# VHH binders against Leucine-rich repeat-containing protein 39 (lrrc39): the designs that were tried, part 21

Target 1, 343 residues: Leucine-rich repeat-containing protein 39 (lrrc39), of Danio rerio (Zebrafish) (Brachydanio rerio) (f1r6i3)
Amino acid sequence: MTGVTVCCGTVNSIKALWETRIKKTKDDLKKEKEQKDRRAVGRLTGAWEDRIILAKLKEKIVTEEGRVILRIEKEEWKTLPPALVQLSQIQEWQLHRIGLQRIPRFISSFQSLIVLDLSRNSVTEIPKEIGKLTRLRELLLSYNRVSYVPEELGCCENLEKLELAMNRDLDELPTQLSNLKKLSHLDLSMNQFTTIPDCVVNLPSLEWLDMGSNILETLPDNIHRMEKLHTLWLPRNELEYLPDNISRMKSLDTLVLSKNKLRDIPPLMEGMSNLRFVNFRDNPLTYDVTLPDLNEDVEEEENDREMFGREFMNFYIQEARKRGSQNFTSVLNVMLEGVSETA
Key: E = the ipSAE of ESMFold2; O = the ipSAE of OpenDDE; V2 = 0.75 times the mean of E and O plus 0.25 times the DockQ between their complexes.

## First folded at step 11 (VHH; framework vhh_8h5u_2)

Design t2 (from q4 with G103D; at its last look DockQ between E and O 0.67; V2 from the best seeds 0.76)
Fold by OpenDDE, look of step 11:
Structure t2 (fold): chain B 343 residues (1-343), chain A 124 residues (1-124)
Amino acid sequence: as target 1 above (343 residues)
Amino acid sequence: EVQVVESGGGLVQPGGSLRLSCAASGFTFSSGSYAMAWYRQAPGNQHERVAIITSKGSTNYKDSVKGRFTISRDNAKNTGYLQMNSLKSEDTAVYYCAARYWDEYGWRPEYDYWGQGTQVTVSS
C-alpha cells in the first residue's frame, strides 16, 4: 500500500507565490496610478498657474501707435515665465528695473519683435537665439551685466540701434557685428573698451557712437572709414593723442573729448568745416589758450562752452603754430651761433 | 580699504628682464568688475599707461612696449604682474600699479587705486 503522499505542499507554495505576485502587481499598479495622478495634478496645477501668469502678462500689454507692447516696470521679475511664448505677437518688449537676469531662449519665438528694451536689469547673457530676430530694429541693454555679445547678433540685419552702455565687463565685440548694415546708433559707453573695435569702424551706416567713460588709450588710424559718423562721444577716457585721419571724417559734426589725456590738437583738424561742436575741456593741453573776446562775465553755460569749442580749437592750433615756429627759429639761431664761434 | 602694492623694481642692464608684481588687497580679481594697469613716469614726463588687463583678461599695450612687456594676473594670489623683457634705457621710470573698480553704479574717480610705485632703472 505505497501511499501516494500527494505533495499537497507544492500547491500551497504555488498559491502563496501567486498571491504574492498578485499583491505586488496590485501595489505596482497602485503606485503607477498614484504617479499618474500626481503627474496629472501637476499638469493641471501647471496649466492653471500658466493661465494665471498669462492673465497677468496680458494686463501688461498695451497698444501704442498700432504696436503691441509688453511693458513692465519696477516689478520683481527675475525670470520671464515660459507662458510668455504664447504672446508671440508682441512687437516690443519694454522691461525696466524688473531684476531680469536672463533673456529667455524662447525669445526666438517672437518673430515680430521690433524693439527689445531691457535696460536697467541684471542680464548677464545675450542668448544666441537673438540672431533669429530678423525684424529687430532696436536692442537696448544698457545698465546690465552683459560680458559678451554673441556672434549671432550680427544676423539681426535690420538692427538700427544698439545700446550696451554700463555693462561693466564688456571689452570686445564679435567681428560679425560688421554685418549690421543698418546700424546707425551705437552706445558702448561706461564699459572696458581700450579702443574702438574694428567691427565698429566697419559699420557702413553708423552715424552716432558713444564710447565715453571707457579706458580708451588710442583711436584707430582708420577711423576715417566711418564716413557717416556725425556724432562721436569720447569723454572720460585716456586718449593721449588723436590720429591725423580724424580730420578726414567729413560727416563729423559733434566730437566730445573732455576729460582725456590729450596733450595737443592735430593741426589738420582746422580743416574740418563740418565740425560744429567740439569739446576739449579738462585735457592737459600743452598750450594755455584764452579766447580774447569772451566777456568774463558771461556765466558760460555748459552749452555755450560747446559753441565756442571750434573757436577754441582754431585758436589753439594757431597758437601752437606760432610757438612751434618760434622754437624752430630759436634752435636755428643757437646752431648758427655755435657755428660762428668755431669759425 | 583697497590697497595695491608694487614690487620687483630694480637696476637692470639694457636687454635685461624684470618682473614687477602688484599685490592687491580689499578686492579680488576673481570677483567683480575691474581693470588692472601699469603706468610709468619718467622724470619730467607725465604718467603713461604701458599695459592694461580687463576683468575678462583682454590686454592692451602701449606701442613702445608691445612685444616686450606682458601684463598678467594670478587670481589665486590676487596679484598682477608685468613681465618686462628686452629693457631699454627709455624704460627707466617709476612704475605704478593701478586698479579701477566698477560697482553697480559704475566707475567713479575714487575707485582708482594706485600703488606707491617701484623704481625701474635700465643702465649699463
Scores: ipSAE 0.876, ipTM 0.958, lowest interface PAE 0.6, mean pLDDT 90
Fold by ESMFold2, look of step 11:
Structure t2 (fold): chain B 343 residues (1-343), chain A 124 residues (1-124)
Amino acid sequence: as target 1 above (343 residues)
Amino acid sequence: EVQVVESGGGLVQPGGSLRLSCAASGFTFSSGSYAMAWYRQAPGNQHERVAIITSKGSTNYKDSVKGRFTISRDNAKNTGYLQMNSLKSEDTAVYYCAARYWDEYGWRPEYDYWGQGTQVTVSS
């Protein structure tokens, strides 16, 4: 279409302009009222949504064995709504496979928490507010994306169990974790630890440690300071040798070292009378050793399998002594023969 | 093709320095949970890990190279490095880089990407 010509100079056009302006004012007022009404409906639906959310959360609360538990499984809750704070008497969170991305900072309001089980989620951070939970006994965060543990976790003075398996990028712990005087169970498996952290070695009550499927090459020389440790899982690492001080771990009952790079077994381990289960399978040990008297097909009980591992260890140590002595004697004979031919 | 390729090896006098590079192709270090490590093997010996750098940048070194070697990575260049200073005759070996990956099933060494190796010779 060609240009539109406008006229600005007639009484009829001026009246029409006034009427248009009046209509526009009424339309603006109507739009303002409609906007105000939409805002009011929004506030009402927001309050309704809060009530719906709280009611839904209350449906997830169960009481078992005298404990108040929030239980949500396989239902998407990427975040937890602030309305949850109204239920701060909850003693256990059991939230599995809900896609949770963060532990909310309002966790500090849950002073009655004993168990925080958030396994198999997408949690990336443990907030410093975790340190306010002084009644907490179990923190279960296996199968998440936690890459950092805050020093404030050391303030959870009643913590007995910490699981951080399969958090992929986790490779360090704060020194303050050694302040956990009651921690007896620690799972750090399937992460990127290159050593056992000093704070772990300094845990006074640790009884059970899993660091399997990490990238350990060595163990600390002071490993024997873990005096209460009875179970040590270290399969699928890159351990090349064990420190001699491992033989001083008097409480050690179970030691799994399968699928490492061990060349030898420390001879003093022969004296570890408490060690019932030990596993050296799939290591490139220097000597090929077979257990004697294996002429019969005898079905083994599970306990018997543990005994065979110790028998293998002891037999290997004895054979290594014999072959080491023979090797030293052979080297000495060669050197003595070389000397006698110098004249 | 998914691979890692070493470079920077050569012949050097005792006390000298070399910088090894490990260039990744077909994947990026930033796209997943990758650690990068350097291994070495002298004739008749087994592989030994000399240094590792985790996905978060934590490092660990074999005692015999501590203070002399420095591992690093540059995710923007998709390359890892091993700076080798104060070289000794004992450092003579083929050096291999490896990219180590963690997935939802954890780390399984059989799925690591290994380079073909680069010779380092420390000789008078």
Scores: ipSAE 0.695, ipTM 0.887, lowest interface PAE 1.2, mean pLDDT 83
ESMFold2 (binder alone), look of step 11: mean pLDDT 81; pTM 0.806

Design t3 (from q4 with G32D; at its last look DockQ between E and O 0.68; V2 from the best seeds 0.73)
Fold by ESMFold2, look of step 11:
Structure t3 (fold): chain B 343 residues (1-343), chain A 124 residues (1-124)
Amino acid sequence: as target 1 above (343 residues)
Amino acid sequence: EVQVVESGGGLVQPGGSLRLSCAASGFTFSSDSYAMAWYRQAPGNQHERVAIITSKGSTNYKDSVKGRFTISRDNAKNTGYLQMNSLKSEDTAVYYCAARYWGEYGWRPEYDYWGQGTQVTVSS
């Protein structure tokens, strides 16, 4: 079992290991009994230490609206003691700014976990045992040092929210992440992604995606497969153009593209009737465009700002067509004027 | 003081190869969160990213060089490389190495350390 890393196979491997131990010989059972007796002294000393630590941990447990929550904030817990397993009924871990360096492998004992919030710690990896938490709905690991996401996360079939913002070195995801049929919220901002991974494009329920402050230069041509995506945050990348297929994203309501390298806006985006908020600020767009009403407003409102973004996009597209057509006409006129003056 | 220095540029015939190097000093690729990128600028053209390699070694390439250029890094030598094969006349440009730092708020252009540039010229 220990050498097996497959979501469904893990359960079967545990059963096989258990059956193997039952069939031990008579002599092996006798040896185990004698060894157990010699370890009892060490366990009594550990039991006292466990009792002290458990008392401290029990002070951190709160019950809110029927949920059992372990809440620790701004207190140093670089590791979590194994005695915590005795409180496996906990449904939420809310452990913030405690300097936690590792998600313990015994996390698999917490089968009631719904929320694992370890934001703003020093966690470096997500253990494969995370895949045994099939009730988990939220995994929050923003502001940590996670550089690798195990394929076993794809076994968390009830996961709805995954936050991995600001893990700095994170640059790829396992293909098995697309198995998360309920994942609707994904934050991958402030990392080193060079593309939107195919597994993200293939998430069937994704509604909200943040990949801001990465190093994206292009978006995948099949971006429109994210049919339920309504919010897409892509500020502070190096996007030079948008694929035409972005116009086929039927559910897209909010698209933030500020601080990129965009030179133009795909004309087909004019037809995106659900797109309410679009932000193209701080891009080197080919044409300089100013909306007439923008300079006369004394006070900008949130709703006006949202409409401004779509109005700006549509106005830009129309002006780009006019100026592109005028540019061609101007070149032709210069050529014709030269011919007329010469001949 | 942090700096990067390019080398390996020169004149080459179409179809030829060049290997550019980017030596970094004042920081280490292995102890800080840096990506390394190559940009180029031809006369009259905009500055464009050609290739990037992340701190963990993932790579991305401009379509026009994909399959011909290979970016790599040797963290022990604090050096990045761009192997350029099957060079074309349109690859003629000044090539710049940039070390891209991920700070407390992610990447920002002001976190980049730029080299002086090295000329690559492809002509018959």
Scores: ipSAE 0.623, ipTM 0.854, lowest interface PAE 1.5, mean pLDDT 82
Fold by OpenDDE, look of step 11:
Structure t3 (fold): chain B 343 residues (1-343), chain A 124 residues (1-124)
Amino acid sequence: as target 1 above (343 residues)
Amino acid sequence: EVQVVESGGGLVQPGGSLRLSCAASGFTFSSDSYAMAWYRQAPGNQHERVAIITSKGSTNYKDSVKGRFTISRDNAKNTGYLQMNSLKSEDTAVYYCAARYWGEYGWRPEYDYWGQGTQVTVSS
């Protein structure tokens, strides 16, 4: 009678193992459920937050002259919320002094955008997605911290106005900007340009250019290629001379050169008949020229001073010619006297 | 207070080399918007800019020094340099380091900071 000692111990061990497995599975399921619930709550909370944000954004939308405009001013918005993409019908962004640090990449969703005005913020980068805004006419980013302009901006074919004043570190532009065939207004003032970029010189429709308060040392010799340019602001630079070809700029009406290092005025500028306003104030010009009849008493309105700029220019050029001719004659006389003594 | 201090000037023979240094304080090359430039003034002449480097590191040189002079900066040392090679008698001048700073409201004339200058003499 070989008593089958049924090892009761094995059944208890199996039971214990199963209980441990069941417990583990229950715990895992509980964790999974909790994770799912947390995710669900997170999604709900996120959705609710998005709704609130969207409602707030909608309150910032105004319609003016048939244009849908997002207008935010003097509110702290370091970043724009993703929910904004739901308002893709907006035609103008007017966001000023909101502390914006980044243009969102979803900007490309705003295909109807005509004006992007983000002046007076802290934007550090123009995203490549800007090139998808083919209807964009105005890009205003003055008083920001943009250090680079992306090549893709050249894809904004309808861009008419570009303002990048006071971005501090801007010192170059991509060559692709020359593709902006409708760009008529360009403000690059208060940056770190050392010359007018070639891509700017090659803009066929450029009428207005501000390069004031840069570190320009020279102007390009081919500056005359800017045939439609009627206004050129160059104050507060380090220009020592003007290229002769500046005289070939037939459309140039206004030229401001105050507070440079100009030593002379090109004589060829006398022929610039379209030049109505020219300012050479605060330049170390070689010749001290005072216009004779300026009645001391006329508080020359700033406007009147500009009108006198052309007269000054012409008078200076004439004086320079007189003095130059005298110097030449004096040198010639000295040479002739020297030859007569040796004969 | 922003200060720039030049060093490294001296007497050198034609064809020789010098390296000028400009130690900057009061701003940081790595974080601030600035342009650093070297100017020189020969006796009887006006100050002329010989080299400039932007915040981003773009450089520009006067034609007379192109290929001979190199402007650079060490951000870690907050120091600018002008390496001058193939020196000529015409390069004799007092060399000045200048820093232009762009503040929150832009550049102002008072934000141009100049050193005291260092004499460079190129003579046989």
Scores: ipSAE 0.864, ipTM 0.953, lowest interface PAE 0.6, mean pLDDT 90
ESMFold2 (binder alone), look of step 11: mean pLDDT 80; pTM 0.795

Design t4 (from q4 with S58N; at its last look DockQ between E and O 0.77; V2 from the best seeds 0.79)
Fold by ESMFold2, look of step 11:
Parts: sequence; C-alpha cells; structure tokens
Structure t4 (fold): chain B 343 residues (1-343), chain A 124 residues (1-124)
Amino acid sequence: as target 1 above (343 residues)
Amino acid sequence: EVQVVESGGGLVQPGGSLRLSCAASGFTFSSGSYAMAWYRQAPGNQHERVAIITSKGNTNYKDSVKGRFTISRDNAKNTGYLQMNSLKSEDTAVYYCAARYWGEYGWRPEYDYWGQGTQVTVSS
C-alpha cells in the first residue's frame, strides 16, 4: 500500500503531468464507451441467440395421446437454456443421449411435468428444486452420473417410478425417500450400495425393487416390512445368507439371487407358496443337489421347470434337512412333489 | 500392466496390529468409479469379503471385524489400506485386495483387479 504525496516540478514536468492526466482521462472515457458498446451488442446478440435456441426447442415439442412432450435424441445439449422456461406447459421431458450434465434449477417452473426421462445422459446432480414437482410420477435417470439423491425428492408425493440404475457412484439414499407413499417401482441396480437402505425397506407401496449388480453382503432382518413387494432382483451381489424373515414376504412372487455367495437356503422358504419364480444359480451352496435331468424331453411342463428355481429350492431344503443320512447318488432319483401354486 | 499389489502382511501376536496396503498401477482410483475391497481366505474356508470402501468413501465391514478393522483409501497415492487392530487367531488368512470398476457401460467381470495375496498370521 502507498501514500506518497506528489510534489510540483519544473515547467516541463508540469506539462508532462498534464499530458499524462489527459491521456488517462481519454483512455478511461474510451474504455467506458467501449464497455457500453460491448454490453449493448451483447444484449442484442444474446436476445438473438435466445430466439434461435427457443425456436430450436419448439421444433422438439410433440403432442402424443394428449400430452405435450419435449423430445430430444442424439443432439448435444450439455445444458438446457433458461429460455426453456417459456415452454413450462410441457408434461414430459424425453431427453436421451444428449450429453445433459445437470437438471436445471428452473425445473421447478415445469409444474405440469408428469414424466422426467433423462436416461442415458451425464447428469451429476438432482437439484433440490425437484421437490417442487408434486405432479411428477416418473423420474428416470438410469445411465447417468448421479452420486447423491437430495432429501427434497421425498416431497414428490405422486412419484410412482424412480430409476437410478447405472449411476456408478450412487451408494446411499436420504431417509426422506420413505415419504414417497406412492412409489411402487425402484431401480437401483449397477451402483455401489452395500446394504438395502432403511428408507427403501420403509417404502409402504413398493412392489418392484432391483438392486442387482451392487455390492450387497447381507439383507436387513426386517426385509418383511416390504409387504407389497412382489419382485426383488438381487443378482450379482455378494450375499452370504438370507434372513429367515424373507419367508414372511407374503406378496413376493419373483426373487432372483443368481451369482451371489449364498451357502444355504433358509428352511422356512419351503412354505412360501406365493413365491412362484426364484433363481439360485451360481451360488456356492453347501450341499450338492441336482434335479432329475429331462434335457431331451421338451414338454410344456418342462418349460416351467427351473434349473435353480422353486423346485430346486424345495428339493435342496428337504435334502439339507436329512443331514446325516444324505446320499448324493440316491438324491438324483428323488422326485419333487407337493409344490403348491398360489393365485 | 493393470494390477493391484498387496503388502504389509506378516506375523503378529494376538492383540497386535498390522496395516495392509493395496497399491494400484496402470490405472488411478481417482480417474473413475472404483470400489476397493479386502477379502481373506484361511485354509479350508470360503473366500470372504472383510471390508469394502466405495468410490465415495462409504464403508462396509464383516461383522466379525467391525470396530477392529478400518478400510481406507488414499487417491493421491493410488493406494488402499486395511488397518487391522486387536488381531485374533481367527484373523489368520491370506488377504487379497480387489478393485472393482464401474465404467461407461457398467460393471463387467473383466474390470475386477485382484492381487496375489499377502499372508497374515496371528500366533501366540
């Protein structure tokens, strides 16, 4: 910092000082004028660019089945321009493979949105403004880069479908997600979840859950709180056992557990007559159990047989119960009986 | 070219500590979505996951090691760690480091990189 006082000089020095001051004043005035000119040109250029962009966006709007849809595919839109707010009546965004990097904060202006389909982009963040979209039914963000889900998503009271498959770094969900009383379909596959989050277990209307290709080692003991869950996809995890309470999941119809680390099958699953499709393939089960081979006889009933499915499950449980009297050679001849179907 | 290499195993008395390292080469943890895990196998036992740390740094532990083991990663050194405290004879095993990558087309089995193992022996 300087505070030096300038003293007067000779006639030549005074003249030089005046010329320096005059030059500085002229330079300052010229710079100010140039800045004003650039601002004016910038405003006009920006308005022109906005009109061009808006016209381009209007070309992407279609009406199908009474819905106003913004549809963009195979065209680069790293960001969406604020001018899009002028089209706030749009009910669906179908934006695929456009390189979109963020859901804009002005998304809250789109109060008519029912479907937000941004699958196969580069979205890194779900803004908290998403919570203002109380009419939103579907949020599809599979194949993006979302690593965090904001608690405000729990305010989307009409959300029925949430897809976040293949977001790579996603490994947790906010507690408030359990506030989604209508959420029936949740896809969290191909992420880094180490557990099924408590908020997912507490979803009251969940019917379909995919957590395949995560890094799960265990399932929660209270898994049966998902009373409406009929489909549970858990392939390609590292599950070592299933909790006994899985047998209390009365709505469970389809359970895929292929490519895990399961050592055994809970005996109480034998009584799960509502479980119509199960898959235990590629698990290191303790006992070597195989169903009778009918590989060359192709009948309609054989199409219902499951190599590592329900018949295998029941047979395995029965053979495991025999423990000290098992003979694997004689097991090959055991016929599976008593499987009950549920309607 | 691409590999992970374990180090830091050895002989330790019950109640002792060891720090295992998992050095990555041919790739960097910070350049992508990598989870890193430690597995172990004792003679006659199944290969089991001991701890895992996600790309975001969240961790999960096998119940038998909770509170005694700590997994961590140092992206600047391209290295993961397993701090093993209060060691017990039941912790005796070969410990393996694994890195799992989530790429643009998702995870694939060929993306997993396994080390060759380092012996940990807890002996009185």
Scores: ipSAE 0.704, ipTM 0.885, lowest interface PAE 1.1, mean pLDDT 82
Fold by OpenDDE, look of step 11:
Structure t4 (fold): chain B 343 residues (1-343), chain A 124 residues (1-124)
Amino acid sequence: as target 1 above (343 residues)
Amino acid sequence: EVQVVESGGGLVQPGGSLRLSCAASGFTFSSGSYAMAWYRQAPGNQHERVAIITSKGNTNYKDSVKGRFTISRDNAKNTGYLQMNSLKSEDTAVYYCAARYWGEYGWRPEYDYWGQGTQVTVSS
């Protein structure tokens, strides 16, 4: 009777192992379910939040002159919600003083966008997706913190107005901006440009340029390529001289050069018949020229439009010629006297 | 108080080299929109900008010093530099360091901070 000592111990060990496995599997399944439920709740919560946000955004939409405009002002929006993409029919963004830090990448979804006005925010970058906005006519980003302009902005072929004033660190533009064939208005004032960029000089339709309050030391010699430019603002720079080719700017009507370091006025500027408004105020010009008829009593009213017009310019140039000729004659006389004494 | 202090000036022979330093205090070049520039003033002349470095680090030079002078910054030391090589007699001047700040409302003249200057003399 060979007693089959059924190793009861092995069965218990196997049972224990199975129980542990079952427990582990149950725990894993529970965790998976909990994760799924959390994900589901998260999705539902997210969807609900999106609905609320969307409702709020819809309240900010106005229709003016047939244009659908998103208008938000003086509300704290550091970022724009993704739900905004559902309102892709919007034609204008007017978002001011909302603390916006980033233009969302989903901006490319707004194919009908004509005006993007984000003035007076904290935007630090223009996304490359901006180049997908082929209907964009106006990009207004003044009083932000944009330090770089992406080359893709050059793809906005219908852009007519670009404002980048007071972005503090902006000091260069990509060459691709020269592709903006309809750009007529450009504000680069209150930045850190040291010259007018070549891409700006090559803009064929540019009519208005503000480079005031930069750190310009020189103007480009080929500035005359800006054939349609009628208004050039250059106050509060460090310009020491003007290139002679400035006289070749036939469309130039307004030139503001106040508060620079100009020592002289190019004589060729006398021929600029279209120049109606020119301001040389607060420059260390070599010759002290006062217009005879300027009544002392005219209070220097801050109106930049004042009397430093074409008359002053012409008078200065004439005076400079007179004095220059005198100096030449004096030198010549000295030379002639020296030769006579040696003969 | 914002201060900038120049150092490194001196007497050098034509063809020699000098390195000017501009130590900044009261602000950091990395914490705001600051450009740094070097100006010089020769006797009887006006101040002229010889070099500038923007907040982003782009540089611009006066034509007379191009290829000879190099402007740079060390943000960790909060110090600007002007390396001057191949010095000429015409480079003799008092050199000034200036920092320009762009505030919330833009640049204002009061946001230009100037040092006391350092004398550079190039003579045989």
Scores: ipSAE 0.882, ipTM 0.962, lowest interface PAE 0.6, mean pLDDT 90
ESMFold2 (binder alone), look of step 11: mean pLDDT 80; pTM 0.802

Design t5 (from q4 with P109D; at its last look DockQ between E and O 0.65; V2 from the best seeds 0.71)
Fold by OpenDDE, look of step 11:
Structure t5 (fold): chain B 343 residues (1-343), chain A 124 residues (1-124)
Amino acid sequence: as target 1 above (343 residues)
Amino acid sequence: EVQVVESGGGLVQPGGSLRLSCAASGFTFSSGSYAMAWYRQAPGNQHERVAIITSKGSTNYKDSVKGRFTISRDNAKNTGYLQMNSLKSEDTAVYYCAARYWGEYGWRDEYDYWGQGTQVTVSS
């Protein structure tokens, strides 16, 4: 009677193993379900949040003169919500003092955008996607922290106005900006440019340029290529001289050069008949000239002083010529006297 | 208080080299929008900018010093430098370091900080 000691122990061990496996599988399934549920809840919560955000954004939309405008002011928006892409029909962004740090990449979805005004924010970068905005006429980014302008901005073929004033670190522009054939207004004031960039000089439609409060030391010799430029602001720079070719700027009506380091006025500027407003105030000009008829007593309004800028310029040039000729005569006389003594 | 202090000036023979240093205190080169520049003033002349470096590190030089002078900065040391090579008698001047800071509120918030200067004399 060879008792088949059926190893009851093996069955219990197998059972235990199976129970452990089942438990593990159940636990894994539970975890998966919980993860799925969390994902689902997260999606629902996200969708709900998006709806709320979208509703809030819609309240910020106004229609003026037939244009759909997103207008937000003095609210804290460090970033724009992705839900904004659902409002792609917007034609103008007017977002001021909202603490915006980044222009979203989804800006490219706004194909009808004509005006992008983000003045007085904390934007540090212009995204490459800006180049997809082919209908954009105005880009206003003054009082931000933009350090670089992307070359893709040159693809905004309808851009008429570009404002980048007070971005502090801006010191160069990409060459591709010369492709902006309709750009007529450019503000680069209060940055760190050392000269007028070539791409700016090559803008065929540029009429107005502000380079005030930069660190300009020189103007380009080919400045006369700016044929349509009628207004040039250059106050508070470090210009020591003006190129002679400035006199070839036939459209130039207004030239502000106050608070530079100019030592002289080019004589050729006397021929600039279109120049109506010119300001050389607060420059260390070589000759101290005062206009004879300016009654000291008339607190001339700042505006009136600008009107006399051309007269001052002409008077200065004349005085410079007189004095220069005298010096030459004096030197000549000294030379002649020296030759007479040796003969 | 913001202070800028120049050092490294001295007497050098024509063709020689000097390295000027500009130590800044009260502000950091890494934390703000600033340009650092070197100016010089020869006797009887006005201050002239010889070199400038922007916040981003772009440099510009006066034509008379191009290829001979190099402006640089060490942000970790908060110090600017002017390496001057191939010095000429015409380079004799008091050299000043200046830092321009652009504040947040426009042109009224622009500050220029100047050092006391360091004498550079190039003579045989």
Scores: ipSAE 0.834, ipTM 0.938, lowest interface PAE 0.6, mean pLDDT 89
Fold by ESMFold2, look of step 11:
Structure t5 (fold): chain B 343 residues (1-343), chain A 124 residues (1-124)
Amino acid sequence: as target 1 above (343 residues)
Amino acid sequence: EVQVVESGGGLVQPGGSLRLSCAASGFTFSSGSYAMAWYRQAPGNQHERVAIITSKGSTNYKDSVKGRFTISRDNAKNTGYLQMNSLKSEDTAVYYCAARYWGEYGWRDEYDYWGQGTQVTVSS
């Protein structure tokens, strides 16, 4: 067994150890307090900034006809702050001439969106997150810088209106766009399309199509698959001919073909009884044809020109038939004369 | 001087090849949204578009030349090209290059640049 022994060095070692532990704890608490204070100040300034910007955004919210609308016009907002997601109940964005450069990826949080109108901004792309907006009915991006449309737009099952006019470099669409079963209005004017994309021809509900001021040279032979199309705007292209199947477009009411390169009018278009407004002005048609019964003093110029174009079309077709018939009759007479002389 | 100038035309036998060039000067293709196109005109006929390449590089060809002609552009050299293979007598024409501007408010003739043409003759 052992006895009780006290050593001077051992007591001093224990004291030094305790003093070291106390100092470490004190230093740790000081560092923790300083870190907490820095985080609190950062949180306060960030929270205050968020509250300020949210208050400003809430001033821009209006309710019209039961819809909650974020409306900003002619005020610079190159980007939209993430704090906006706290207002995800908004049903319409109407943001015009605000210099917006991007559709934020947090757009997917706005599951109540019905209308996304960002016309006349500087938007360069449509994010893939757009496909999460399954209640979206209208996407309006005319007068922007969009050069690519993502496949995911085809997931917007309720989309009825898509406007992409004047995006300058846009020249193709994803094949998945044909999945938009409710799309009835499509504006692709003032871009660089060289053809009507197959996915557009395959849109089952399309009623209104504008592809004016593009660089189209031909129309697809299967154009008649657009069974519900009633309005087709194609001015200022380089169309050289119309496919014969255009006469099978039974719903077509309005067809504008001004300022193209058309040489002829398909004869079967004479039977298009639903076609009420057609415009062939400024095309190098083969025959010079003038309607015989024009009273220039009494006509309402704009409406009369539209009806004149339809009357002009029919008269042109009839005159073209007459001139072809002349040549056939002359040839037949010569053949009959030769046969008669041998008998 | 702002213009486009064609070169590379000439006389070739049927089945032969030619490469046309369209050199831009006084502007660059990247200074705006330019589509570049080749047109041709045979004697007694109207101008027709043979091929076009958009600012993003998408191409379209007239059916009669599809598979035989290839349009391209080299923005670094500020030059467009038309490679013509398997040439036929019906390809005989003056070929014109155009840089077609697509501006902020749509198409504007004032900013289009057209060449003066280069003769291509395909003969036995």
Scores: ipSAE 0.632, ipTM 0.856, lowest interface PAE 1.4, mean pLDDT 82
ESMFold2 (binder alone), look of step 11: mean pLDDT 81; pTM 0.811

